# Ledger of designs, part 17: VH-VL binders against Sushi domain-containing protein 2 (SUSD2)

Target 1, 195 residues: Sushi domain-containing protein 2 (SUSD2), of Homo sapiens (Human) (q9ugt4r445to639)
Amino acid sequence: RLASAFGDPHFVTFDGTNFTFNGRGEYVLLEAALTDLRVQARAQPGTMSNGTETRGTGLTAVAVQEGNSDVVEVRLANRTGGLEVLLNQEVLSFTEQSWMDLKGMFLSVAAGDRVSIMLASGAGLEVSVQGPFLSVSVLLPEKFLTHTHGLLGTLNNDPTDDFTLHSGRVLPPGTSPQELFLFGANWTVHNASSL
Below, E stands for the ipSAE of ESMFold2; O stands for the ipSAE of OpenDDE; V2 stands for 0.75 times the mean of E and O plus 0.25 times the DockQ between their complexes.

## First folded at step 12 (VH-VL; framework fv_miptenalimab)

Design h04 (from f03 with light chain L91Y; at its last look DockQ between E and O 0.04; V2 from the best seeds 0.00; counts 0 for: pae O 12.3 > 2, placed apart)
Fold by ESMFold2, look of step 12:
Structure h04 (fold): chain C 195 residues (1-195), chain A 124 residues (1-124), chain B 107 residues (1-107)
Amino acid sequence: as target 1 above (195 residues)
Amino acid sequence: QVTLVESGGGVVQPGRSLRLSCAFSGFSLSTAGVDVGWIRQAPGKGLEWVAHIYWDDDKRYNPALKSRFTISRDNSKNTLYLQMNSLRAEDTAVYFCARDRGYYDSRGWAFDIWGQGTTVTVSS
Amino acid sequence: DIQMTQSPSFLSASVGDRVSITCKASQGISSYVAWYQQKPGKAPKLLIYDASTLQSGVPDRFSGSGSGTDFTLTISSLQPEDFATYYCQQYHSYPLTFGQGTKLEIK
């Protein structure tokens, strides 16, 4: 099952719900207790090639950990416009090879602008450059059915509960733009839980 | 009812510093998706944007003022501040604080609620 | 920086008149423009945002139009309370900038 976040930032949940959330800060894209999988993203304004700040926000970094795996962050490189990969907060180099076998995960880099991360559970992330922002795709095996929470929704073949808060409360269909923003803000990562 | 009340204006000599305050009622500065800023108006002149602060504490400044002015806030006091250093005669103006219409409808940076203004006069 | 040029700087008109104020941006700004009304000794009041969207509580005799670089505020039938100074503002990019203002006075 596939969920994605891209652009301004536009989200497509695992069950196909579409929404836009122009957040600022770090957010939970996905948590799954089944494997202790955590995926977080940073949203902020971008810088166009001409130095002009973007009108809205988008994703500029994503981080993942599963269980006691290494922590991998993929972010926009500050000056090059490509991707930079961090292992446990330290920058990795892919000059000599385009893949790495890490603790609990395997990652590979294609053409300097696409990073794939495969986790021991079978979950996968693909991160690519999209203009001033990242595009992120998350692919989950069927065993995650009914086990996910966060901005990418609850994977249960029912899109009507994709706007589920930390508390378990579900926002109804037809939610206003203001309420959608509150849903997004509800999934803010705080310092104690930050990857 | 949402209201914004500026204070801290007065008469000061060139080269001195002054800190303006803006007290918010009827909404919280920590509200995600809402940001605030300062706009000034010299006597008989038009409006000039000074600075803007987001709910996540990110800041933007008029480039002409950035070296001398600092925007900040204290969410526990629900108060916005403007620290103005090395004041000059041309900084004489009414200073307004204002609330942005909201980032959550993707049309942010149009100011829908304004305070009454506080006057700063810089003269020897 | 994006300059916003308003015209005219002054307007004299009578109650009931139709009035237009124009604002020209120095580069394309899509529809990211707002219009404000300001009376002497008072703070500005938002009338229109997104070039043509009327702010809540603003009378429908006010309208806005335009996109790109050319924008117009129109008052279809002036009322006594409409005599004020009007400003356009771009919010396409920082720094935020205002037009120099148009003072609308009673004949």
Scores: ipSAE 0.277, ipTM 0.731, lowest interface PAE 4.6, mean pLDDT 85
Fold by OpenDDE, look of step 12:
Structure h04 (fold): chain C 195 residues (1-195), chain A 124 residues (1-124), chain B 107 residues (1-107)
Amino acid sequence: as target 1 above (195 residues)
Amino acid sequence: QVTLVESGGGVVQPGRSLRLSCAFSGFSLSTAGVDVGWIRQAPGKGLEWVAHIYWDDDKRYNPALKSRFTISRDNSKNTLYLQMNSLRAEDTAVYFCARDRGYYDSRGWAFDIWGQGTTVTVSS
Amino acid sequence: DIQMTQSPSFLSASVGDRVSITCKASQGISSYVAWYQQKPGKAPKLLIYDASTLQSGVPDRFSGSGSGTDFTLTISSLQPEDFATYYCQQYHSYPLTFGQGTKLEIK
């Protein structure tokens, strides 16, 4: 099942719910206790080539870890294009090869603007540059059904519970933009949990 | 007391197959976060990583050995295996099974518990 | 593959000496380095992990340092039981690789 976040940023949950959230900071895209999978994203204002800050926010970094796997972070090298990949806080160089077999994951880089991460659980991520921001796609196998939460929602084929707060409270479909902002803000990454 | 005990070693001719076993005691292979692997040591030589298996059954291999060796686990028997096929003289070594030091208290891939090793000799 | 170049290959020292063994990685590997001690006929014993963290039960005369490419294992005051072969290992990425070893002998 596929979920994605892109643009300013627009989210499509695993169950197909669409919403936008323009918060600034680090947020939980996905958590799954099943494998201790964690996907976090950083949203920041964009920067134009002339140095001007964009009006809206977008994803500028994505970090992923599953269990005691390595931590991979993919971030914009700059606001105008290119990717930088970090392994456990160290910048990786792909001058010799475009793939790396890491602890609990396989990483590949294509054309300097797309990173694919395959996790041991079968979960996958694709991070690519799209304009001044990142586009993130998360693909989960069926075993993750009912085991996810975060901005990308609960994977259970029920879009009516996709706006589930950290507390477990479910906001109804048709929630106002203002309330959706609070929903997004509710999934701010705690400092101690930041990847 | 956590212990690992390897078995299955012996003298075999080139081209033959052998399966090593590693019996775990004091902890369960079915426990989430328990990662284990095989490391071998040729006579008078250093250590060489062979294969690793994660708690969720994902596997990694030494590229030089991947085509001939298979790592597996049986949680019901609390046993780790190494299937070795098409054995060669250069596979002669003491084979150790080892446990990753921990899922919850470290990054892992450092091995804190080792078996005593089982000797494999490949000769005509 | 990431190569771990260990030095020296052989080291002679006396009880009470301060000794250091170095390991150089062919590329940056952060702090994902472990050190092992191995005595003849025995399995390796984990001493240090994450470059500088002492494994539980290991005497504090052992210490590890380094980050990036250069790593060092130090024994502050050599004891009779410390004469053995030592190995560094990287676990930054697959394949896992070891240094060639350092045999520490009594002078």
Scores: ipSAE 0.000, ipTM 0.562, lowest interface PAE 12.3, mean pLDDT 91
ESMFold2 (binder alone), look of step 12: mean pLDDT 89; pTM 0.934

## First folded at step 13 (VH-VL; framework fv_miptenalimab)

Design j01 (from h02 with heavy chain H52E; at its last look DockQ between E and O 0.74; V2 from the best seeds 0.67)
Fold by OpenDDE, look of step 13:
Structure j01 (fold): chain C 195 residues (1-195), chain A 124 residues (1-124), chain B 107 residues (1-107)
Amino acid sequence: as target 1 above (195 residues)
Amino acid sequence: QVTLVESGGGVVQPGRSLRLSCAFSGFSLSTAGVDVGWIRQAPGKGLEWVAEIWYDDDKRYNPALKSRFTISRDNSKNTLYLQMNSLRAEDTAVYFCARDRGYYDSRGWAFDIWGQGTTVTVSS
Amino acid sequence: DIQMTQSPSFLSASVGDRVSITCKASQGISSYVAWYQQKPGKAPKLLIYDASTLQSGVPDRFSGSGSGTDFTLTISSLQPEDFATYYCQQLHSYPLTFGQGTKLEIK
């Protein structure tokens, strides 16, 4: 099942719910206790190619870890428009090869603007540059059914519970934009949990 | 019923400083997702954006004014401020504070509520 | 900076007339445009946001259109209270910028 986040930023949950959340900070896209999968993203104002700063926010970094795997962060490179990949907080160089076997994951970089991550669980991520922001796609195998939460929702074929707070409280599908903002803010990553 | 009331304007000499205030009523400046800012208008001229302060206290400035002007907020007083230093004759204007209507959905951005403005005159 | 070129600067019209004001952005700004009305000695009043969405309480004779770089504010049938100065604004990128303004006066 596929979920995605793109633009400034728009979210499509695993169950197909669409919403926009323009928070500034780091947020939980996905957590799954099944494999201790964690996907976090940083939302910031964007920088256009001409150097102007957007008023809206978008994803500028994505970090992923599963269990005791390595931590991979993909972020926009400063003023280059490309991607930087960090392994356990150290910048990786892809001068020799475009793929790497890491602890608990496989990493591949294409054309400097797309990163694919395959996790041991079978979960996959694709991070690509789209304008001044990142686009993130998360693909989960069926075994993750009912085992996800975060901004990308609960994978259970029920879109009515996609706005589930960290507490477990479910907001209705017709929640107001203001309440939706609070929903997004509810999934803020605190410093101690930041990948 | 949200209202904004500017104060602090007056006549000052070039090089002096002045601090404007904007008192908010009907909603809290601490409200998540709400951005507020200052816009000024010189006599007989158009509107010029001065500065904006975000709900998380981050700030953006007109580049031409950034070195001399500082925007800030005091949530306990529900008041927005504009500290103006090294004032120049060209800073003479009516200064408006305003609230952005819709940070929440990105498409709703616009200043929907304005104060009446406070006049600043810089003259020797 | 994104420049908002507003035209015309002055417009004379009569009650009942259909009038249009144009704003051209120096680069693509999607639909992040607002239109304001200002009367002498008063603060600006929001008319349109998101290029084409009418602000609550604003008469439906006001409408906005456009996306990308070209935007238009239209008043379908001018009323006496509509004679004022109008401004467009882009809220896409910093610094936020306004058009020069259009003074709509009675013919």
Scores: ipSAE 0.803, ipTM 0.902, lowest interface PAE 0.5, mean pLDDT 94
Fold by ESMFold2, look of step 13:
Structure j01 (fold): chain C 195 residues (1-195), chain A 124 residues (1-124), chain B 107 residues (1-107)
Amino acid sequence: as target 1 above (195 residues)
Amino acid sequence: QVTLVESGGGVVQPGRSLRLSCAFSGFSLSTAGVDVGWIRQAPGKGLEWVAEIWYDDDKRYNPALKSRFTISRDNSKNTLYLQMNSLRAEDTAVYFCARDRGYYDSRGWAFDIWGQGTTVTVSS
Amino acid sequence: DIQMTQSPSFLSASVGDRVSITCKASQGISSYVAWYQQKPGKAPKLLIYDASTLQSGVPDRFSGSGSGTDFTLTISSLQPEDFATYYCQQLHSYPLTFGQGTKLEIK
């Protein structure tokens, strides 16, 4: 099953719900207790090619860990506009090879503008550059049904509960624009939970 | 029904200060994801964006005015402010406060509710 | 700063005419453009947002088009109450600049 976040940032949940959330900070895209999978993203204002600051925000980094795997972060390289990969907070080099077999995951890089991550559970992430921001796709095998929370929604073939708050409370259908922004802000990452 | 009412305009000598107020009714300034701000219009001239402020106190200014103008708000009074220091003749204008309706979605951004404006005249 | 160059500065047209006003951005701004109508002594009124979406309560003789750098406001059948000055605004990047305005006179 596929969910994505791209642009300013536009989210498509695992069950197909679309929304835009112009947050600033770090957010939980996905948590799944089944495999202790955690995916977090950073959203911030962008800088256009000519240096002007965008009014909208977008994703500039994403981090993933599953169980006791290594922690991988993929972020925009501020200077060149490509992608930079960090392993346990240390920058990796792909000058001699385009892949790495890491603790609990397999990492593959294409031309500095696309990064693929395969996790032991069968979950996968693809990260690419999109203008001043990054684009993230998350693919989950069907064993994750009923096991997900976060901005990418509850994977259970029912889009009406995709706006589930951190507490477990579901925002009802017909959620107002203010309440939808509250959903996005509700999934902020605090220092103790940061990858 | 959302209404915005500006006040605090008047005639002032160059180099002096004024504080403009904008009272919001039917809408809370603490609403998450919304932007409110000031736009001005000199006599016979076009519109010029001055500044904006978000619910979390993030602020942006027209670079030409940033050194002299400060935007702020008081959520308990539901009021937006513009502090204008070291006023110049060029600051003579009608000052409007306005609300951007695109709460969480940049595709909905536009100033959809405006006050009627308050006039600031900086006499030479 | 993103400049919004609005053309023409002045239009004269008759009731029933179709008129168009163009706004050009100095760099790509996607569809983050709004159009406003301002009558003498009044605050601006929102007509169009997201380049082409009509604001609620605005007559459908108003329409907007464009993306990227070139945007157009069209009034398909000009009415006497449409005498006003029209402004475009970009909301993509700071500062949130307006076009210089187009004064529309009905003759």
Scores: ipSAE 0.483, ipTM 0.779, lowest interface PAE 1.2, mean pLDDT 85
ESMFold2 (binder alone), look of step 13: mean pLDDT 91; pTM 0.946

Design j02 (from h03 with heavy chain V36M; at its last look DockQ between E and O 0.64; V2 from the best seeds 0.59)
Fold by ESMFold2, look of step 13:
Structure j02 (fold): chain C 195 residues (1-195), chain A 124 residues (1-124), chain B 107 residues (1-107)
Amino acid sequence: as target 1 above (195 residues)
Amino acid sequence: QVTLVESGGGVVQPGRSLRLSCAFSGFSLSTAGVDMGWIRQAPGKGLEWVAEIYWDDDKRYNPALKSRFTISRDNSKNTLYLQMNSLRAEDTAVYFCARDRGYYDSRGWAFDIWGQGTTVTVSS
Amino acid sequence: DIQMTQSPSFLSASVGDRVSITCKASQGISSYVAWYQQKPGKAPKLLIYDASTLQSGVPDRFSGSGSGTDFTLTISSLQPEDFATYYCQQLHSYPLTFGQGTKLEIK
């Protein structure tokens, strides 16, 4: 099953729900208790070449950890426009080889603008550059059915519960502006849970 | 019924300070994620954006005014404020508060509800 | 700052006419444009957001078009209550600038 976040930022959940959530800060894209999988993203305003701040936001970083794996962050490189990959907050180099076998995950890089991460569970992430922002795709094996929460929704073949809050409360289909705000803000990452 | 009512305008001397208030009703900031702004209009002139405050208290200012003007709000009183310091003759205008309808959706951004304005006159 | 240039500054027209007002941005702003109507002594009223989406309660004789840098507000059959000043505003980048206005007068 595939879910994605891209652009300003536009989300497609695992069950196919589409929405735009113009957040500022760090957010939970996905939590899955089955394998203790956590995927978080940072959304920020864009900055144009002349330094002008855009009002719209997009994703600028994504971080992942599964169980006791290493923590990998992929972020936009500030000056070169490509992607940087950080292992436990330290930049990795791919000049000698385009892949690494890390604790609990396999990481590969295609050119400076695409990073693939394969986790021990079979879950995978692909991160690429999209204009001033990044795009992320998450692929989950079928065993994750009924085990996901976050901005990428509940994977259970029922899109009507994709807007599920931390409390378990489900927001109705056809989310209103108020409900979109509640859903997005509910999944904000706090300091204690940041990757 | 959504309403915005400005108050606190008046005649003041250059160099003085004034605080404008905007009382709002008919929507909840805490549950709606509402953003609010101030826009001014000098006599015979067009509209000028002054400042905006987000649901999470983050703020943006017109760069020409940032050093002298401060936007704030009190959610428990449903009130938006504009503190204006070191007033100049060029600050003479009608000041409007307005709601930004966009919430978190960029396709919805616009000031959809306006107050009737409060007049500030800065003169010797 | 993104400059929003409206044309014309003044427009004379008769009831029943089709009129258009244009607004040009100094750089690309996608579709993040709103149009407002303002009558003397009154607050502005939102007409159009997202360049082309009609605000609730606004008559469908009003329409908006454009993307990127060039935007147009059109009134398909002018009514007596439409004589007012019209403003565009960009909401793409800070500061959130307005056009200088277009005064629509009865001919």
Scores: ipSAE 0.433, ipTM 0.730, lowest interface PAE 1.8, mean pLDDT 84
Fold by OpenDDE, look of step 13:
Structure j02 (fold): chain C 195 residues (1-195), chain A 124 residues (1-124), chain B 107 residues (1-107)
Amino acid sequence: as target 1 above (195 residues)
Amino acid sequence: QVTLVESGGGVVQPGRSLRLSCAFSGFSLSTAGVDMGWIRQAPGKGLEWVAEIYWDDDKRYNPALKSRFTISRDNSKNTLYLQMNSLRAEDTAVYFCARDRGYYDSRGWAFDIWGQGTTVTVSS
Amino acid sequence: DIQMTQSPSFLSASVGDRVSITCKASQGISSYVAWYQQKPGKAPKLLIYDASTLQSGVPDRFSGSGSGTDFTLTISSLQPEDFATYYCQQLHSYPLTFGQGTKLEIK
């Protein structure tokens, strides 16, 4: 099942719910206790090619870890328009090869603007440059059914519970924009848990 | 129900400072997602964006004015401020405070509520 | 900076006329455009946001269209109270910028 986030930023949950959340900071896209999968994203104002700053925010970094795997962060490179990949907080160089076997994951980089990550669980991520921001797609195998939460929702074929707060409280599908913003803010990553 | 009222305008000499105030009612700046801004209009001229302050106190400025102007807020007083330093003749204008309607929705961005404006005249 | 080139600067029309005002952005700004009406001695009034969404309370004779770089404000049938100055604004990127304005006068 596929979920995605792109633009400034627009979210499509695993169950197909669409919403926008224009917060600034780091947020939990996905957590799954099943494999201790964690996907976090950083939202910041964008920088256009001409140097102007967008009024809206978008994803500028995505970090992923599963269990005791390595931590991989994909972020926009400053003023280059490309991607930087960090392994356990150190910048990776892909001068020798475009793929790497890491602890608990496989990483591939294409054309400097797309990163694919395959996790041991079978979960996959694709991070790519789209305008001044990143787009991220998360693909989960069926075993993750009912085991996800975060901005990308609960994978259970029920879109009515996609706005589930960290507390477990479910906001209705007709949630107001104001409440939706609070929903997004509710999934803020605190410093102690930042990847 | 939402109202904005500017004050603090007047006649000042070049090089002096002036602080404008914008008293607002019907909402609070402590509310997440509410952004405010200042827009000015020189006599007989068009609109010029001056500065904006976000609900989280982040700020953006017109680059031409950033070094001399400071936008701020006092939530306890429901007041928006514009501190203007080193005033110049070209700063002469009506200064409007305005609320951005883009309440949590990027597609809703626009200034939907304006004050009546306060006049600032910089002259020798 | 993103420039908003508004045209025409002056427009003369009669009550009942259909009129259009255009703004061209110096770069793509999606639909992040607002239109304002201003009468002498008054604050601007929001008419349209998101390029084509009518602000609540604004008569439906006002409409907005466009995306990317070209935007248009249309008044389908001018009323006496519509003679004023109109401004477009981009809210895509900082610094926020306005068009030069269009003064709509009675012919």
Scores: ipSAE 0.702, ipTM 0.861, lowest interface PAE 0.6, mean pLDDT 93
ESMFold2 (binder alone), look of step 13: mean pLDDT 89; pTM 0.936

Design j03 (from h02 with heavy chain V36M H52E; at its last look DockQ between E and O 0.85; V2 from the best seeds 0.67)
Fold by ESMFold2, look of step 13:
Structure j03 (fold): chain C 195 residues (1-195), chain A 124 residues (1-124), chain B 107 residues (1-107)
Amino acid sequence: as target 1 above (195 residues)
Amino acid sequence: QVTLVESGGGVVQPGRSLRLSCAFSGFSLSTAGVDMGWIRQAPGKGLEWVAEIWYDDDKRYNPALKSRFTISRDNSKNTLYLQMNSLRAEDTAVYFCARDRGYYDSRGWAFDIWGQGTTVTVSS
Amino acid sequence: DIQMTQSPSFLSASVGDRVSITCKASQGISSYVAWYQQKPGKAPKLLIYDASTLQSGVPDRFSGSGSGTDFTLTISSLQPEDFATYYCQQLHSYPLTFGQGTKLEIK
């Protein structure tokens, strides 16, 4: 099942709910206890090619770990306009080859602007450049049904509970823009849980 | 119900400092959705954006003023501040505080509630 | 900085007229434009946001249009209370610049 985050930043949950959350900071996109899968993203203002700072925010980095796997971060490269990939907080080079077999995951890079990550569980991520921001897609196998939480929602074929807080409380259908912001802010990553 | 009231204006000599306050009520200054700004208007002139403080205390400034002006807020007092240092004659203006209505949806960004303004006069 | 150039700077019109005020951005700013009305001695009042969305409580004789770089505020049938100065503002990039203003006066 597919969920995505892109643009300013626009989210499509695993169950198809659409929303925009112009947050600033680090957020939980996905947690799935079944495989101890964690996906986090950083949102911040963009910088245009002429150095002008946008007021709008979008994703500039995403990080993933599953169980005891390596931690991979994909982020916008400073000044180059492409992507950087970090393995356990150290920058990787793909000049010699376009793929790596890592602890608990397989990583491949296309043209320096698209990164694909396949995890041992069968979960996958694709990260690409979209203007001053990232586009992120997450694909989950059927076994994750009923096991996901975070900004990408609860995968249970019921979009009405996609706005579930850390506590398990569900915001009602027809959530206002203010309550939608509360949902997004509720999934803020703090230093102790940061990947 | 929502109100913004500026204070702290007055007549000062060049090179001095002033601190403007903006007291507000009828909405929360929580980090969950309210950005605030200062806008000024010199006599007979148009509007000039001065600074903005985000819901999470991050700040942005007019580049011409950044070295001398500081925006801040105190959530426990529901008050926004503008510290103005090294004042010059060209800083003479009415200073407005204002609320940004967009929350965090860019399609709603605009200053929807303004105070009445406080006048700062910098003269020798 | 993104410059917002309003035209005309000064407009003379009669009650009942249809008037338009144009604002041009020096770079593309999508739809992140607001329009304000200001009467002498008063704070600005929001009319339009997101280029074309009418603020609650604003009469429907006001409308906004445009995207990218060219934006227009239109008053379809001018009323006595509409004689004021009008400003556009871009909210796309810092600093959040205003147009220089358009003063609308009685002909």
Scores: ipSAE 0.407, ipTM 0.718, lowest interface PAE 1.8, mean pLDDT 84
Fold by OpenDDE, look of step 13:
Structure j03 (fold): chain C 195 residues (1-195), chain A 124 residues (1-124), chain B 107 residues (1-107)
Amino acid sequence: as target 1 above (195 residues)
Amino acid sequence: QVTLVESGGGVVQPGRSLRLSCAFSGFSLSTAGVDMGWIRQAPGKGLEWVAEIWYDDDKRYNPALKSRFTISRDNSKNTLYLQMNSLRAEDTAVYFCARDRGYYDSRGWAFDIWGQGTTVTVSS
Amino acid sequence: DIQMTQSPSFLSASVGDRVSITCKASQGISSYVAWYQQKPGKAPKLLIYDASTLQSGVPDRFSGSGSGTDFTLTISSLQPEDFATYYCQQLHSYPLTFGQGTKLEIK
């Protein structure tokens, strides 16, 4: 099942719910206790190719870890328009090869603007440059059904519970835009849990 | 129900400082991600954006004014401020504070609530 | 910076007329455009946001159109209270910028 976030930023949950959240900071896209999968994203104003700063925010970094795997962060490179990949907080170089076997994951980089990550669980991520921001897609195997939460929702074929707060409280599908903003803010990553 | 009221304007000499205030009611900057800004209008001229402050206290400025002007807020007082230093004759204008309606959705961005404005005159 | 070139600067019209004001952005700004009305001695009033969405309480004789770089504010049938100065604004990127304004006067 596929979920995605793109633009400034628009979210499509695993169950197909669409919403926009323009928060600033780091947020939980996905957590799954099943494999201790964690996907976090940083939302910031964008810098266009001409140096102009967008008023809207978008994803500028995505970090992923599963269990005791390595931590991989994919972020926009400053003023280059490309991607940087960090392994356990150190910048990776892909001068020798475009793929790497890491602890608990496989990483591939294409054309400097797309990163694919395959996790041991079978979960996958694709991070790509789209304008001044990142696009992220998360693909989960069926075993993750009922085991996800975060901005990308609960994977259970029920879109009515996609706005589930960290507390477990479910906001209704007709939640107001203002309350939806608070929903997004509810999934802020605190410093102690930042990847 | 939402209202903005500017104050602090007056006549000052060049090089002096002045702090404008904007008292607001009907909402809080600390909740719901509200953004606010200052816009000024010189006599007989158009509108010029001065500065903006986000719900997280991040700030953006007109590049021409950034070195001399500072936007800030006091949530406990429901007040927005504009500190103006090293004032020049060209800073003479009516200064408006305004709220952005689209704090939750980029498509909703616009200043929907304005104060009546406060006049600043810089002259020798 | 993104420039908003507004035209015309002055417009004379009569009650009942259909009038249009245009703004051209120096680069693509999607639909992040607002239109304001200002009367002498008063604060601007929001008319349109997101290029084409009518602000609540604004008469439906006002409409906005456009995306990318070209935007238009239209008043389908001018009323006496519509004679004022109008401004477009881009809210796409910093610094936020306004058009030069259009003064709509009675012919």
Scores: ipSAE 0.812, ipTM 0.905, lowest interface PAE 0.5, mean pLDDT 94
ESMFold2 (binder alone), look of step 13: mean pLDDT 90; pTM 0.940

